# VHH binders against o26223, part 34

Target 1, 191 residues: o26223
Amino acid sequence: MKLLWTSQHIKVTVHIDGKVSKMDVLEAIKTRRSIRKYQDREVPEELIDKILDAAMCGPSAVDERPWHFIVVRNREMLEKIPEVHPYGAMVKDAPVAIIVCCDSSLEKIPGFWVQDCSIASQNILLAAHSLGLGAVWTGVYPLEDRVEGIRRLFSIPEHVIPFSVIPLGYPAENPGTRDLFDPDRIHLEKW

## First folded at step 19 (VHH)

Design U4
Fold by OpenDDE, fold request of step 23:
Structure U4 (fold): chain B 191 residues (1-191), chain A 120 residues (1-120)
Amino acid sequence: as target 1 above (191 residues)
Amino acid sequence: EVQLVESGGGLVQPGGSLRLSCAASGFNFKRYDMAWYRQAPGKGRELVARITTGGTTNYADSVKGRFTISRDNAKNTLYLQMNSLRPEDTAVYYCARDAWESYVDSLDYWGQGTLVTVSS
């Protein structure tokens, strides 16, 4: 009995040069790279919606789904983000950014919200890549200066914690492929 | 401890060639992207070339067609072949372990650098 792992193939149809390219999940994971340079091209709202849909599909502690998303397109705001988030320098060049946040009031088991927001953030990256966009995870939490900077900039209430800033756009760079498989990190049955 | 040791720098005439080497230790070299940077006198450090674990190479526009980055994973060594050298290539060249996929400020691992001087 071949256990056909029916991986729910999210068929993301990326129109590249008029051809619909299907990227499977493993391909998306393996070929995804952080992108920090973007074309001078707007990202359609439809793609952002798909990305956010994917962001909300991950597991979470007790399935609480404490994540919130701020979608930023305002140029002035995008240009201000690097002032409080130095690692987010590329945000000023992106047509859009997603700020992943946690509503801490929803947390039922302390500490798991970090995992929840991480899962959401990674899904954003994978979805973006599958749709022909480039993105990069720029960490905010737990760096207090960045957390408070983003909080103030976007008037985020105290019970909501900004976690990551993810600029998105059509890629203007190609960082290439990686081979990261490391058998030395695999232990069978025991260490 | 991560260590990177550059070598191969020196004085060369314009149009000449040099090959830089970087000996890496203290980490699984084959599983990290690597890069060459340079810093000219009075200027900031700039990326020269990058090579991924998958073998993809990228170059600064100023060195495209003249420089070649390569790696020998068996020897834990990174190379930079520099041809058609120009006076403006004069700089201290640094080997770096790349942190392209860091989602937060990452520790930069650099060598001590090797001086390349291109002069008549």
Scores: ipSAE 0.742, ipTM 0.861, lowest interface PAE 0.5, mean pLDDT 91
Fold by ESMFold2, fold request of step 23:
Structure U4 (fold): chain B 191 residues (1-191), chain A 120 residues (1-120)
Amino acid sequence: as target 1 above (191 residues)
Amino acid sequence: EVQLVESGGGLVQPGGSLRLSCAASGFNFKRYDMAWYRQAPGKGRELVARITTGGTTNYADSVKGRFTISRDNAKNTLYLQMNSLRPEDTAVYYCARDAWESYVDSLDYWGQGTLVTVSS
C-alpha cells in the first residue's frame, strides 16, 4: 500500500511491504547466533549500507575510528577465501562477505584498534540480525597466516590490517535459543 | 579443569538401543551448549546432536527420529538415547562442550569417547 500526503509540494509516501516491526535491542543481542548456512538469495546493497552505517556507530579509542570495510560479492573471490582462511569454509557459500580492517595510519593510541574493530564487527552481526540476515565473525587477526593471506588476496596495503571476515546472507539454519546468564561471573564492589 | 566422561557404549545388534551418558565437571554445565559427535574408523568427527542451554535440539539428518539428546543440569549430565541402531552408527561417540559461537576455530572440550559397535 502507498499513502500520499501533499502540502506545499511536500510528498509523504509510506510503503507497506508487509508488517513493519522492529526488534528490541536486548532481544537482538540475546537471539543473535552465528549463521554458517545461507539461502541462495542476494543481499540488497541497501542492507549492506545499513549494516556498515551501524558498524561505524561504535565508540572508538579517542574517537580514532580506524575501521575500513571491504565488501566482497564476487563469487571467484569468495571461493578463494578458504584457501588462505581454512576455517572460513562457509564464506564460499555466502552471497556476500565484509572484511573489517584497521587503517593503522588512523590509530592514535597503540593497540586499541583491536577493541575498535571488535566493536565494529559485533555491530555488523547485530545489524545483520535485526535486518533478518545471518552472519558469523571469522577471526583473522591476530593469526598471522590468515592476516597475511587475506592481505595478499585482496591487495590490502601494509599499513592496513585485516581483522575479521564476516560472511552473511539470509539464514538457512536456526541454532536455537540459549540461557547464558551466570551470576557467578558478577562481582559486587570487589572481585 | 574441564572434564567430560562418556559411558554407555557397547556391542549391540542392528535395531537395538543404547543410552549414552556424559558426566561433566569443572565448568558451569547449565550455561553451555552441549553436543554429541561421532567418529567412525578412518573418518573425521561429525556432529550427531546438539542441545542449547535454552533447550533447543538439532540432529544430523542421518539420526533424526532415532536419536534423542537431553540434559540434566542438576546432575551435570548429557544423554544420548539411540534407538533403531544401524551398522553405520558404529563409531566412537564423544561428548563435547559446543563452541558454536567461537569466532576463532578453537578446540572444543571433548571427552575420551565411548565405543558403540552395531553388528550381528
Scores: ipSAE 0.655, ipTM 0.803, lowest interface PAE 1.1, mean pLDDT 88
Fold by ESMFold2, fold request of step 20:
Order: structure tokens, then sequence, then C-alpha cells
Structure U4 (fold): chain B 191 residues (1-191), chain A 120 residues (1-120)
């Protein structure tokens, strides 16, 4: 709290908001990029909690919420991920990774869990970006060798399906923004 | 069918300049990020420069200040202006469609390449 002095030395407590910038949601969506290089800085657990809160805010088929998240900070484990998930090579350089999983025992309508976990995964990317972090989605499902490798590495039970591995950290690169709006993809009233 | 055709390579003395071109067809060029890669003898392919649809450019440290990537969306053409060329710039240069946002690595659209040789 900021304290204001007066001529009589009375301090009035004034809350200083806005020490950190708030990002508009459209800005977050438009400016988010895949980040594969990270600073050598820890990510506070508070930020991971906020990111996972955001992940769980997504809609799901009949509100089934089939997702589980594994938070990985251990260096040995992070360094082993590329051995079973070669397109996740940057994970070894990240301070933390989140593995998005589907618990099939929570599935209420067969086959919609992919959409459910995709929504959670995208929310992780957007929330991380809004908090000043960079992240990248590395696909695991439906690549069977990656699914089985990640399951083995993290002792994931058979009824749980690893969907994505998302390394994150403070960004050490800036790939720039894109202009991807394509009017030819928009169809009014019908195809 | 995505097609990328590089041109403009050749033999150049150290300190010289070349401008590479890449003619693109089979996709909506202006909606895709583009890149130049190179492969020197006995080496793997390496990124030289990238340009986004929004105009952001990134360069390998070895070429910063000497090379300029640009695009002409009206002509579906990607360019690489190469100045102050050095013998270590000798390589086959490839035009590529950049897949930076792929969540499964799939950088599959490459041209056939154009040879640049820098020597006395």
Amino acid sequence: as target 1 above (191 residues)
Amino acid sequence: EVQLVESGGGLVQPGGSLRLSCAASGFNFKRYDMAWYRQAPGKGRELVARITTGGTTNYADSVKGRFTISRDNAKNTLYLQMNSLRPEDTAVYYCARDAWESYVDSLDYWGQGTLVTVSS
C-alpha cells in the first residue's frame, strides 16, 4: 500500500492498482505466439495456479470436465520428455511444463474429450500469455508412441490419456505478430 | 499443390551481393509466414531469416545487418537481399513456408533450393 504524507504527518493508505498491465482478451488472442525459448527464471506457483484455474473455466461436453493436469518442475523429468516425445525437445529448457490429460472415467459422452482437452490446452496458452509468460502446445494425442511414452514416464494409469505437453516460462524470444484474417473463410447465411 | 521455386543464386566474390527470389503458388501466400533456410556443405539446414504476415522479421545472428528478408504479396514472391557476402555464406538456400504455430512439427513445404557460392 502507498502511504501519502500530509503537513501534519498523517499517513493515508492508498492502494496502488495497475502495477502490472492487464491485457484485453482480444489482444491476448491476437498476440499469443508459440514460445520455445525461455529465460532461466522460475515461474511462481501462484501463476501456475492462475493458469490452471483458467484451463478449468473452459466449456466441456455436458460439463463432463474430463481434464487432469500434471505440473512438472523436476529437471530430470523435464530432460527425459524428449526421449519419448521428440517434438517436445524445448521442454528440457523450460522451468515448468503442464501435461494435459483426459481421465476417461469422467467422460460422459464418448469421443468429446479431445475437444474438451483442446479447450483447456488453448486456455493455458492464453492465460500464460496474459501473465507475461510464453508457452507452446506440443501434441501428444493421437500419436500412439508419444501417448505410451508419456504415460510410462509419468506413471499415468491406463484409463488416463495424455493429450498435450505444454512447456512454459518467461519468454526469451519474440516471433512477432501475424495478420491471419481471411475473408474467404467466412460464409454468410450458407456455404 | 504448394510450390516454391527459388532463383537468383550464383557465384559471387566476397563482399558482393545477391538477391534471391522465391515464387510461391498453390496456396494463399499473403496469409502465411515465410522463411529462408540454408544448407552449407557438410552441415544441416539452418534458419537464415523469417518474415511473418504482420511484417515482423527475425534473422540468424550470422547474417544480421547483412541480409534482408522481404515479401511482395501482390506477386506471391519472397526475397532475400544478401549483402557483404562471405565465404561462410556458401550454401544451398531454400524458401520455406513457416509452420511456427504447428503443435506437431511439420515443416514440409520447401523449394528445391538455389546454390550460392562465395569465393574468390
Scores: ipSAE 0.664, ipTM 0.806, lowest interface PAE 1.0, mean pLDDT 88
Fold by ESMFold2, fold request of step 23:
Structure U4 (fold): chain B 191 residues (1-191), chain A 120 residues (1-120)
Amino acid sequence: as target 1 above (191 residues)
Amino acid sequence: EVQLVESGGGLVQPGGSLRLSCAASGFNFKRYDMAWYRQAPGKGRELVARITTGGTTNYADSVKGRFTISRDNAKNTLYLQMNSLRPEDTAVYYCARDAWESYVDSLDYWGQGTLVTVSS
């Protein structure tokens, strides 16, 4: 387990011109892509802290906040993930990965933890993108062989459920832009 | 039901050209990223080219400069223009919906394929 540096104060990066620059949220949502190729470049701990802060800002069922995060930088551990998680092959090439977990002892309403951890996972992707990083969500839960394999690999206790593995790094690819709006999926007032 | 039907394959000499087409139906074609894959006998399927709904294209290194992917959203059709063909381009070519954003590794919808043979 790694204890992340925390502060009661939000730190804001100030650009050379003295203004805080932020990506528009709609731009971030529309332009975020799954990134599976990364530069050979370290991701500073400060950026991981910002990403995890964002992950914890999501809503949760009755504010239960069931999420825990394992930050993995150790090369040998990253290289072992594909042995139990075949969809996660790119994880071995990432400088860092975040494992999103549910601590079931924190559930207040059974069964909503999947939504809770999904919200945290998506926030990780968006925050990484806003910081100039690329990431991809690789699914673990509910695939039991993957859940068991990741739990074993990282010594995760039985009441804690690994949900997703999210490798991230500075991107070395550009999947491009999309135009996904589909009016046929919108139903006014009724189906 | 999603359907992808490839056509335009055939026998061609090295250095020749072919244009493949893929007729799509059963989904809102213009809202999906699309790709061409190929599979030589006894080999795994390999990405050849992809095109997003926003018009971005990506190519395998082995075909860059020789192949061009394009789409006609009015006709629900995906194309692959193949120029300067080589014997190693011999394969069954498949039209596919691109599943780049899947968080569970899967092959999305595929056509039946069209055979391209490049030989003297």
Scores: ipSAE 0.640, ipTM 0.802, lowest interface PAE 1.1, mean pLDDT 88
Fold by OpenDDE, fold request of step 23:
Structure U4 (fold): chain B 191 residues (1-191), chain A 120 residues (1-120)
Amino acid sequence: as target 1 above (191 residues)
Amino acid sequence: EVQLVESGGGLVQPGGSLRLSCAASGFNFKRYDMAWYRQAPGKGRELVARITTGGTTNYADSVKGRFTISRDNAKNTLYLQMNSLRPEDTAVYYCARDAWESYVDSLDYWGQGTLVTVSS
């Protein structure tokens, strides 16, 4: 099944109380929260495609884009993830998870793949939120036990490094808004 | 070092009220979500209430309408106003710095707790 990724300009509409509102970038960033409880509702493939499209739009070292994504919908597999990923307990309750991986064979400058996959992961979170979904970043790399656990579970090749597991679903919780701006972390011209 | 010190616990009659306080230090208090937990004898620790940096509050169903979580950022203090107390509210209450947005592990910082006993 050739996923014909038509470059459609993704108008992100958040369905809040039956109204589709377009969420701008700053709003998405400011209002995004980790979500660990999900409704018993499937996530349409179209939304996952949009999320993955967003995941691939970030910068990367040498623009190599070393990221790969495993989309997991199988209930049995989702239920197994917590066995190897203790911080991923909520994955068993999600209708879908995305595993962000790096193909290390594509890395041209050592160490930057972590940044690349981080950018992709964050874009997944933002895109999900903008689409009315809840998600949470559960770190895999660099914890060896989690890396190996996920690798074995999903038969990931040795040259591919699992980086993060991101469960997704319609939110069944509201963690609320935050105010995190800290001017003490801003230094002008010098430290 | 992160420090949380709870106070205000004690013995109270059913229907009574208490106000718990948590003095926070060692971190930028205003930039962290905070929570109250409680642990009754022989039971696990449970969330009682949470308050975000944006002022959003969440409560356990068992305390909704009776308890109010609040914060004073200028004083680095978290509060829990407990009204209409019930015997089932008897527990050690803990103040916690919330790590909701951690992508690795939940590192919750806790105080030593303050005992609340509701008894006739």
Scores: ipSAE 0.730, ipTM 0.859, lowest interface PAE 0.6, mean pLDDT 91
Fold by OpenDDE, look of step 19:
Structure U4 (fold): chain B 191 residues (1-191), chain A 120 residues (1-120)
Amino acid sequence: as target 1 above (191 residues)
Amino acid sequence: EVQLVESGGGLVQPGGSLRLSCAASGFNFKRYDMAWYRQAPGKGRELVARITTGGTTNYADSVKGRFTISRDNAKNTLYLQMNSLRPEDTAVYYCARDAWESYVDSLDYWGQGTLVTVSS
């Protein structure tokens, strides 16, 4: 029985009629890909709000929720981000970017803010994907030059730490699907 | 240590074919996306083809319909079948472990490259 790997074209049926069909969470996780090319199309504010809502729904250390979000649509600012964040070259081509930050003054247990902001960042990616958008996580922290670059560029106060820059837009590329399940990384009961 | 060793390059006439191979070691090959790049003399390195762990392939426009990227996970080997070769395909071809999903700078795991010369 030749298992015909039918390349199931995950028809992200972006129903044109504005009804964003809710993607199953497992589907969103498994099919999400980093997107670095975007259409020349604006992202509606409503979608950004949904994404940010999702970003704020994750757990955090002692539930402090130390995250802040800078939504960047200004073209000039988007074009400047790559100057201080080389891995963010694609940001200049995105219609919008979200900068995830941590207010360190809210941190009760040192170090967990990284996890908190990571959770928020990942939720942004998943939410974006579920809404038919493409996004990519570009790490800022803990690279000092990038942290300070972003800080200066956006006048971020010293107690607030930029963590990631996430450009978003309608995808103009398809990186394809992956199979990443690795049973060798699973240990039962003990190592 | 991640190792990538390209082979199969050589001199070929226009319209000819070559098959490049890349032997991978030092990592779980089947769990990584892979890619071929090339660098022509005096030019920058460019993506030629990419293949995901799920088998999805992408090609540069210049090689679409002529080149085929494939992988044998059992052999930890990446391939590039190159048909209908053109003089402009002349370059050093590099095998790379793809880091598309890196949220930080991609590590450039590259082989030494193999030279492909298309000349009459």
Scores: ipSAE 0.713, ipTM 0.849, lowest interface PAE 0.6, mean pLDDT 91

